# Designs tried in a protein design chat: VH-VL binders against Uncharacterized protein B0228.1. Part 1

No score or structure here was measured in a lab: all are predicted.

Target 1, 207 residues: Uncharacterized protein B0228.1, of Caenorhabditis elegans (q09220)
Amino acid sequence: AVVTPSIENHKMENASVTISKVPISHRPRGFTAGSDSKKLAVQRFKLLISDFLSDAQLSKSIDVAAVGMHKGKSMDDILDDVYTRLRRTLSTKQISELAKAQKGLVEDLDEKSAKLVKARVKRMIVYSFDPAAEQIHKYATRPSMAFALIAETINERFVGSVKDLIRDVLTPKEYDIFRKHYHPHIFKLDNIGNNTEAVRTTTHETF
Structure headers, positions and changes below count from the first letter of each chain, unless a header shows other numbers; antibody chains aren't numbered by Kabat.
F, E and O stand for the ipSAE by ESMFold2-Fast, ESMFold2 and OpenDDE, each averaged over both directions (binder to target, target to binder). V2 = 0.75 x the mean of E and O + 0.25 x the DockQ between their complexes.
[cut] marks letters that were taken out.
The coordinates of atoms that the task and the answers printed are left out; those that the model quotes come from them. Centres of patches stay.

## First folded at step 11 (VH-VL)

Design D2 (from A1 with heavy chain N57D W104R, light chain S97D)
Fold by OpenDDE, look of step 11:
Structure D2 (fold): chain C 207 residues (1-207), chain A 121 residues (1-121), chain B 110 residues (1-110)
Amino acid sequence: as target 1 above (207 residues)
Amino acid sequence: QVQLVESGGGVVQPGRSLRLSCAASGFTFSKYWMYWVRQAPGKGLEWVAVIRYDGSDKYYADSVKGRFTISRDNSKNTLYLQMNSLRTEDTAVYYCARGSTYYRSGAFDIWGQGTLVTVSS
Amino acid sequence: QSALTQPASVSGSPGQSITISCTGTSSDVGGYNYVSWYQQHPGKAPKLMIYEVSKRPSGVSNRFSGSKSGNTASLTISGLQSEDEADYYCSSYTEYDTLVFGGGTKLTVL
């Protein structure tokens, strides 16, 4: 009687990680001109989140997001809209790089697990930006005002918190694999504070 | 002192190749978008190519696309332009220019002295 | 991509104010605030005079100013001096992440 050891599938109980709502203390300060604010948002996005997309692609993506937020659209729908638009404008090189990253993720995790990881990442992004979107919907009288609020939202502290959440909702293995394929080219997952390269924008080097 | 110095220009026949170099000094080269701009004799300025600070993104003018390749070596603080299948219309002074950091402002605050490329039969 | 449209030449007397126009489309000058202006003296490399429509680099005289309305950007030079005689070029980024220059304007100081 070969006692087949019943591999008790320890159902990893989905530890409901009580994601503490990071208080976004974004009081709308005086709204700068919409175009300058959008530019700032693009710059901060590239610096802190990802420089994978072109300036034009980011600018248009921010337009979609700003309008969506202003109208009170859900962050999930906004992200889907942005993604749908980006898919139509991505270069061959960008498509290839994304495909490579996806392939690598699937190879290391399998298709089902890869899908779950991406979904968790998306949920953390949605969760983190929801408070900002609500503020924008409430206080922005026009889409151009949303640019300033978006730019203010995209800061080192906020982005760092989002990165930490992503790390926390993934297993160490999942995070390492995700980082392996997506960092830093597609997503900057490391917190800037640990890289001592303080953007000392010496006044002499920046115009 | 912040400086860009182009080199590698000369006289070549049509269909030949040439490689230009631009040596950067006095600033953190690896943080800046870098550009090539050319000017034909007695003509206006023409954008040629741009490369991101880490070399991961490149754009070209339609006039040189498929023939020219922009690259950089941040460890050597050097920008390159590989020019293949040269044409007579490629005759110009080629300038290396410094752009902005992290984003593309389209503004060039530092220019080299330029290097002359002459394509003639 | 078609060059931005500039007047071939402009002239003015010392002390006067002159304006150089740079006309594009909604896909470049009208769509983005990434318009730059360059001054070029004969046999010299271009010098950045204005960036992002109206910003001046350090060391550039306050006599130079930039503006934009619709698809047209403008460079204004006040208190014209003999040293301002040069070629002037505008540039803009496009929605296709390319850069385009104007054809250039020759400024003569009479």
Scores: ipSAE 0.020, ipTM 0.609, lowest interface PAE 6.3, mean pLDDT 85
Fold by OpenDDE, fold request of step 19:
Structure D2 (fold): chain C 207 residues (1-207), chain A 121 residues (1-121), chain B 110 residues (1-110)
Amino acid sequence: as target 1 above (207 residues)
Amino acid sequence: QVQLVESGGGVVQPGRSLRLSCAASGFTFSKYWMYWVRQAPGKGLEWVAVIRYDGSDKYYADSVKGRFTISRDNSKNTLYLQMNSLRTEDTAVYYCARGSTYYRSGAFDIWGQGTLVTVSS
Amino acid sequence: QSALTQPASVSGSPGQSITISCTGTSSDVGGYNYVSWYQQHPGKAPKLMIYEVSKRPSGVSNRFSGSKSGNTASLTISGLQSEDEADYYCSSYTEYDTLVFGGGTKLTVL
């Protein structure tokens, strides 16, 4: 008798997490040269994303994002576009790392819960970048200006806020599991000062 | 019992199309990368195609790219290979093989018995 | 993509140890730890013997072991038995998201 564990649908009560709108008060300072701005943007993204992506891959991703923002695309669509483009350039090693993280997440949470966690994380990222995207769409006359604005938007405080939002929208268990599989090799989820070296538990697939 | 069973093989003329099926049983099909591998008579193994567990990603060998299409129906636990514009060099036993779960390891722990496709004029 | 290089044939006596090599490039065997080994008896489907260079599936004899150095992977069979007579294939993923097999090695037990 294979006891099918009754997945008790714990009704996640919609705790209305009042996501306090972090006021992005940064007025666009003098636009540096587009190339420098892009480089800066790449460096700033490294505050959130691990070095598992090359600078070239990040640069291309920022290109897609900047153009999307300039055109007034939704951040959700922009992220999908970035992801789609990135997937085409990923090495087998990079794909394997992502797959490993996904596998681990699914193993610990199950498929449905893992999907929901990823969706919530994505939503927080979208939420965080939406104000910047709106400003870029409104004020950027050139894609190069979008780079500068992106670079200005992404700072330690901003990244910290994103990390906090991700933490806050997940249960402690979900967050720990997410962190376990994605930090620091894919995402840098710790705020500056918390040197918790996440022990890369290499869950090796056993046949 | 974990099993893969290929079907749809046969004798066809060059330029024709054929669709292979692979029925999976004894495991959660929707969790695994699935592969097609072929072996020409008296020759070695050749990778043909791979599909992600959710069908969102596909890769093909250069020899079949643009002619073959891999697909899957997870609700039916079935893997497919649509073969168009068949050539004599496509003559082989076609194996369905199970890859790894969620992770693309390139290792196949379960194989079907294969189905023979013969392309001859 | 060029097949990985294997010796066409290897032979050994019962009880001996033999090694089959699989040589690729930095874009496949040397670049990744996704080397697998398969055993195939005549008229049968291949059987996975080693995966990820040195890992052994459940049910595979501990007489089979895998290793890698540089661009060359190796399958070692210790305590050779008559049932080990078969064709052996290596495989590896590549940087181009493709899979490549070796040409195969016929193992004869003398």
Scores: ipSAE 0.010, ipTM 0.531, lowest interface PAE 10.0, mean pLDDT 83
Fold by ESMFold2, fold request of step 19:
Structure D2 (fold): chain C 207 residues (1-207), chain A 121 residues (1-121), chain B 110 residues (1-110)
Amino acid sequence: as target 1 above (207 residues)
Amino acid sequence: QVQLVESGGGVVQPGRSLRLSCAASGFTFSKYWMYWVRQAPGKGLEWVAVIRYDGSDKYYADSVKGRFTISRDNSKNTLYLQMNSLRTEDTAVYYCARGSTYYRSGAFDIWGQGTLVTVSS
Amino acid sequence: QSALTQPASVSGSPGQSITISCTGTSSDVGGYNYVSWYQQHPGKAPKLMIYEVSKRPSGVSNRFSGSKSGNTASLTISGLQSEDEADYYCSSYTEYDTLVFGGGTKLTVL
């Protein structure tokens, strides 16, 4: 299945993302598959996407995602698996912070509009990462190899392109309100480089 | 094989209640948004309600809000519709439908064959 | 306007191409890419033919295609066949967290 983006084709065309096939030989030198590659993926995720989750929470989430990608699960199923694991481990502080962000979004929009904004953001993230997950499945010959491929996918250019797509699918008002309540603490929305490839982890949660 | 089977339809008088069930098989029920859609005799389709795959969110058409309750039991692979304060305009075939995506898109790729609810004096 | 507008009927001959329109507003068809199309034969449950404007489910013939422009979505059936004779419904997500259907279009194959 392919996700059809926003109603304006010219706008969407400027934010288009292409996911190339990643051969095994592109694994970073000086890293072995497994724990070193997972540490890099955690580090890049915190730098480019979100430092809301602890290292332990991210490490476990990446474990779940890597197994799912190696087995060829859809990004939808992978995100559900990650979400199910994460929601049981959130601290009281994290739950409170997510609740405050959601409350603020609802107050500045209405409840219906807030849900639509979050749905559009989530759909763009899934659309962007599905091809990368398929390539990891095809080329990661073992689960531990998926860590290296995940780390390679999470780069400034790809993550930047996902952030641009998120901006493009929201109205200026919706984007400013979403940013006000979620950026940078829960989800980093500013670009710090070129468009990049990345794995999403900070799925919104309501409590 | 993927299957949805509705039950619990019948003839009831206005003001009474009725509970519909939808038994799911052949797929991982707990991964899907589930919907109720109805069709009055000789008329078009009308969306009734939707429930998130984990049961955490529910949405209703304005015509049924406050009277109908959608629910699910993921341990029994069953979707429910509790219909209270029934009116003659609720007369319809009620379909259970599976959402085609992990998010709420309103696309229903699997439908049951429906169960008839008739509300008349 | 709470319902999507479809023509009440369309007709065509075998082998022809026909298009069914579905017109809404910027609050539904125009504002969201959550348009679906369903085929319903008499006495049967609806079948999903197109979702998210233009996506075709597995097992649906490539003779069926979808598109939209502005507030109007379109279902196109090429190479019309007698089994295509049915009622067709569009649906769209709305800004109010609801789903709306069109009134339906009866397709007759001459």
Scores: ipSAE 0.000, ipTM 0.432, lowest interface PAE 17.4, mean pLDDT 80
Fold by OpenDDE, fold request of step 19:
Structure D2 (fold): chain C 207 residues (1-207), chain A 121 residues (1-121), chain B 110 residues (1-110)
Amino acid sequence: as target 1 above (207 residues)
Amino acid sequence: QVQLVESGGGVVQPGRSLRLSCAASGFTFSKYWMYWVRQAPGKGLEWVAVIRYDGSDKYYADSVKGRFTISRDNSKNTLYLQMNSLRTEDTAVYYCARGSTYYRSGAFDIWGQGTLVTVSS
Amino acid sequence: QSALTQPASVSGSPGQSITISCTGTSSDVGGYNYVSWYQQHPGKAPKLMIYEVSKRPSGVSNRFSGSKSGNTASLTISGLQSEDEADYYCSSYTEYDTLVFGGGTKLTVL
């Protein structure tokens, strides 16, 4: 039983990084049928965020997220719920790959630093999805509407902003190490349009 | 030559404000985490504040939190410490120190000579 | 934040090896590999001697070495020389993204 150590939410006081509120342009695009919206969400997730999970795993994860958002659960709780569910459905190969990534992260950093990096990444994801979750809670009267809103939220611009935020919150070294172990299979950190960011081997001027 | 030079120290009364400056030269200032460390007369070293290379992140010791503000101007290669609501306990030599590049190691390889701040009634 | 625990003083004869300990908690020394050691002569700024537990900056003598076990970091000075007489401070990052120093150790060369 890999006891996921309870990330004690030490309230890092919000340095008011004026994260420019990415305006979720609420243009009511024609609500495609709920099933189509969910499929779209899955496809966009695989394309933009991660193709590590199967379609079935993602579909169920989106169900959990949609229900959580509709009920007004915190994004942190929703992510934990999704994670808990996924742990039960992951293949041996997937588990091994995650373990390898985690091990690599810990080797290149240290155990606590690795944990902090992961926590920061999670926090940025939570922060980014909070507005969407609030809207879903407020306006989604049906699960199909929740799926549609999730699908709309998962777009290149939004996901790109999240990736940029992650990059900004991490130091270059932390980011490079995180990318080394998680990109692209577990987490796609590169923006689709910006193929050109050559791995700036940040020559860290060492002492 | 890599160098840090502190300035702005002096004698002030309790409750007053003072601004310290640290001029950096001989290295790419904008790549480094920068720190303030102080040492009271005859006492040990105390960490005061740290600022990220781009100024986007700042951390403070509990003893100065809410009273002191660290900032930097990378275009001028200068680090600052705004000290408000000064107390007698803030009396110390204040050092600016260069941390590591990009990542936060907590190690300071370059130090200034320090500037003395005396808070007395 | 409570200072890391160092002995107030240590002494040794020329040519001997001495060790200075720095004890913290799992939230600082024990939790991270970001322990540093500084040498400070009277009236001078501190000098970095060891960083990240055991790494030595350029220009620092190989007589200085660092290690860590559990919540205790150690600075060892081999072949003690008169110029090594100084105050020594350890530091560590904490889980709160803050930095903490030890209380300092006065090294006397007899």
Scores: ipSAE 0.022, ipTM 0.534, lowest interface PAE 7.1, mean pLDDT 84

Design D2 (from A1 with heavy chain N57D W104R, light chain S97D)
Fold by ESMFold2, fold request of step 19:
Structure D2 (fold): chain C 207 residues (1-207), chain A 121 residues (1-121), chain B 110 residues (1-110)
Amino acid sequence: as target 1 above (207 residues)
Amino acid sequence: QVQLVESGGGVVQPGRSLRLSCAASGFTFSKYWMYWVRQAPGKGLEWVAVIRYDGSDKYYADSVKGRFTISRDNSKNTLYLQMNSLRTEDTAVYYCARGSTYYRSGAFDIWGQGTLVTVSS
Amino acid sequence: QSALTQPASVSGSPGQSITISCTGTSSDVGGYNYVSWYQQHPGKAPKLMIYEVSKRPSGVSNRFSGSKSGNTASLTISGLQSEDEADYYCSSYTEYDTLVFGGGTKLTVL
């Protein structure tokens, strides 16, 4: 489950995902912000990103992330903390499925290329979520308040933009092979409303 | 009007260098993957190089790897090909070609008119 | 140098349909949906006719269509016209992160 660091740093100038800096106001007020917002974040994660993990596993992972973001830890450190704690809860079947995906990626590319692909994907996730983590550190006075900001960040437009960036940092071959082994069970790479969205977007802007 | 215009071709001796330029206009250059493709006289098309829209990734055909360098200046809407250690086999018309936005697809929807490079004594 | 095999020439009469083949391997045409077709008239730059196997750019006649079966991509031109006489090239990505063209097919309209 551990992704090796990339040996190449990519800076996404003028392609950075913009994160809103205004207060969250689109959800009903009056809820217990921590518990209702965490349930919303779990629901959105499963809908948009992955349903590989159970609700309990996701809830614990969001707790770890919220504490790390509130304390101002880097996204790299936050992801490492989440993976460390999550690995202790993975079933034998989940571990086997992750191992199969990794093995397939290595067989279809090679060991070095597979590591690079995973590092590039991780870097895009880190780059995309860093601004949200900074806002949570600045504005959430308790870890439980971070849940609302996390749920706000996990939306269709933002997640779609991250998926587009992932596609952009991989060659067509690398992306097809990554998708073959990880999509949709481990990582959803298509947007909800459109199974060909990335292809249509690319060709439309080209012509 | 979307346009690509190559320049910098000419007649040179083997072992010398040339730098090709491609001026882009009529589109947001910094969103597009850009390519060089060449065609020897009376022969078919051969891909030479590609560069990512922000300049961070570059890929080359084996025939030019180590001798040619693709680059771009997004502030000037210009693509470049630095050709070192030229050989007679590099004699061709060199085309600048526009790829896709944000994604490496290999479809070339806009081509320049080409610039001729002749390598001979 | 060509990694993709095209016939050297093909001919047809006005109004007929013709098909140009482009044969690769599972490491290029067969493995990826990034096959393109280009038309080139003498003395001119190539023009993109088909991308992603079967898609037409805006402004390209629907007489041009593309398909793929296994390791072979095909360009079909229906209702042949004298203006279709040109060289045609296919291209594809490869497993080695390179882009390759076919050797080209000269289409003659009789």
Scores: ipSAE 0.000, ipTM 0.454, lowest interface PAE 15.9, mean pLDDT 81
Fold by ESMFold2, fold request of step 19:
Structure D2 (fold): chain C 207 residues (1-207), chain A 121 residues (1-121), chain B 110 residues (1-110)
Amino acid sequence: as target 1 above (207 residues)
Amino acid sequence: QVQLVESGGGVVQPGRSLRLSCAASGFTFSKYWMYWVRQAPGKGLEWVAVIRYDGSDKYYADSVKGRFTISRDNSKNTLYLQMNSLRTEDTAVYYCARGSTYYRSGAFDIWGQGTLVTVSS
Amino acid sequence: QSALTQPASVSGSPGQSITISCTGTSSDVGGYNYVSWYQQHPGKAPKLMIYEVSKRPSGVSNRFSGSKSGNTASLTISGLQSEDEADYYCSSYTEYDTLVFGGGTKLTVL
């Protein structure tokens, strides 16, 4: 069976966690558009998601993402663009660490299952960020406003809900093997105490 | 010493195929992105293809996509270019080049001598 | 179409400085810091002079420098010497994961 369409179309509607849409009209308190917002987004990404990448690598990745969101590109295309450009800046050590993680995932699962696990993880990221990207396109009048909205989206509660969703769509074996090889150096998969109930029940409760 | 040596060029008719080789020596071949760049007689440089150091990613110019295949054999320190369905517009000197960085920067610090491919009837 | 625009030729006298321009778009020169410059003497393979806009590989004279403003990159050669007479090409990566060269500039030392 095709993992991505089944997960996207049916399981996501029945998942224990749902992601609310965040209205774009609310500006984060204490934010100035532009460089300050981008620096905060970098800081939050490193704290909550991954400290594998340097500040410079993340800053460029956020530039690519912000431009793509402002232009209305799909989240799938945005992630592909970010990945393609990010690979241009990876050190030999970073490349080796990613290759080791992928090799471990393949050895512990098998090639087909490893590809499906990674596709499911990507699908959950897309599912979680697509509404925010769509709002940014509809409402951000400038690319600099996209930085502020990205920084607002990358918060402890939202990132925690994405991590919980990833855990829910993998089997215990798949999750433990993925975590063994990727956590915490490449991806931070443990939550820092986020309350996921607000995210799970929100269609219009959370802003 | 670091060097790249191309081979396999020649004169062929349109629609035929050629396979170019590039022998690498004096450096750890498997750590470098490798490129093909061509130059038509009396004309400028045109990038043709690139392959990642482990062979996992390949990218092509639009003018050759679907007709040319870049590949590498890291156990033989050799880069290849399979050129199918050749056209007169493919006539050029073909250079093998080493990427100067671990990523695709478009900076080629080591070049081969080039091998001439002539496509004519 | 995505060729970078360079002047067809430039000239200068020994000891002077000259600048070669390379104009692209926000999708290449303006969007990325992957601009390179190559020198090519007749019958020879190109030689890398500048990479990543302004970085100089080992063994390249500090008379060669690079810069970028907006969508235009520049190669400056100071203290012009007769050996600098050659064709010069710029290149940049694009947002379409292709690499594009300029049409080349013939530098004549008078």
Scores: ipSAE 0.000, ipTM 0.430, lowest interface PAE 19.9, mean pLDDT 81

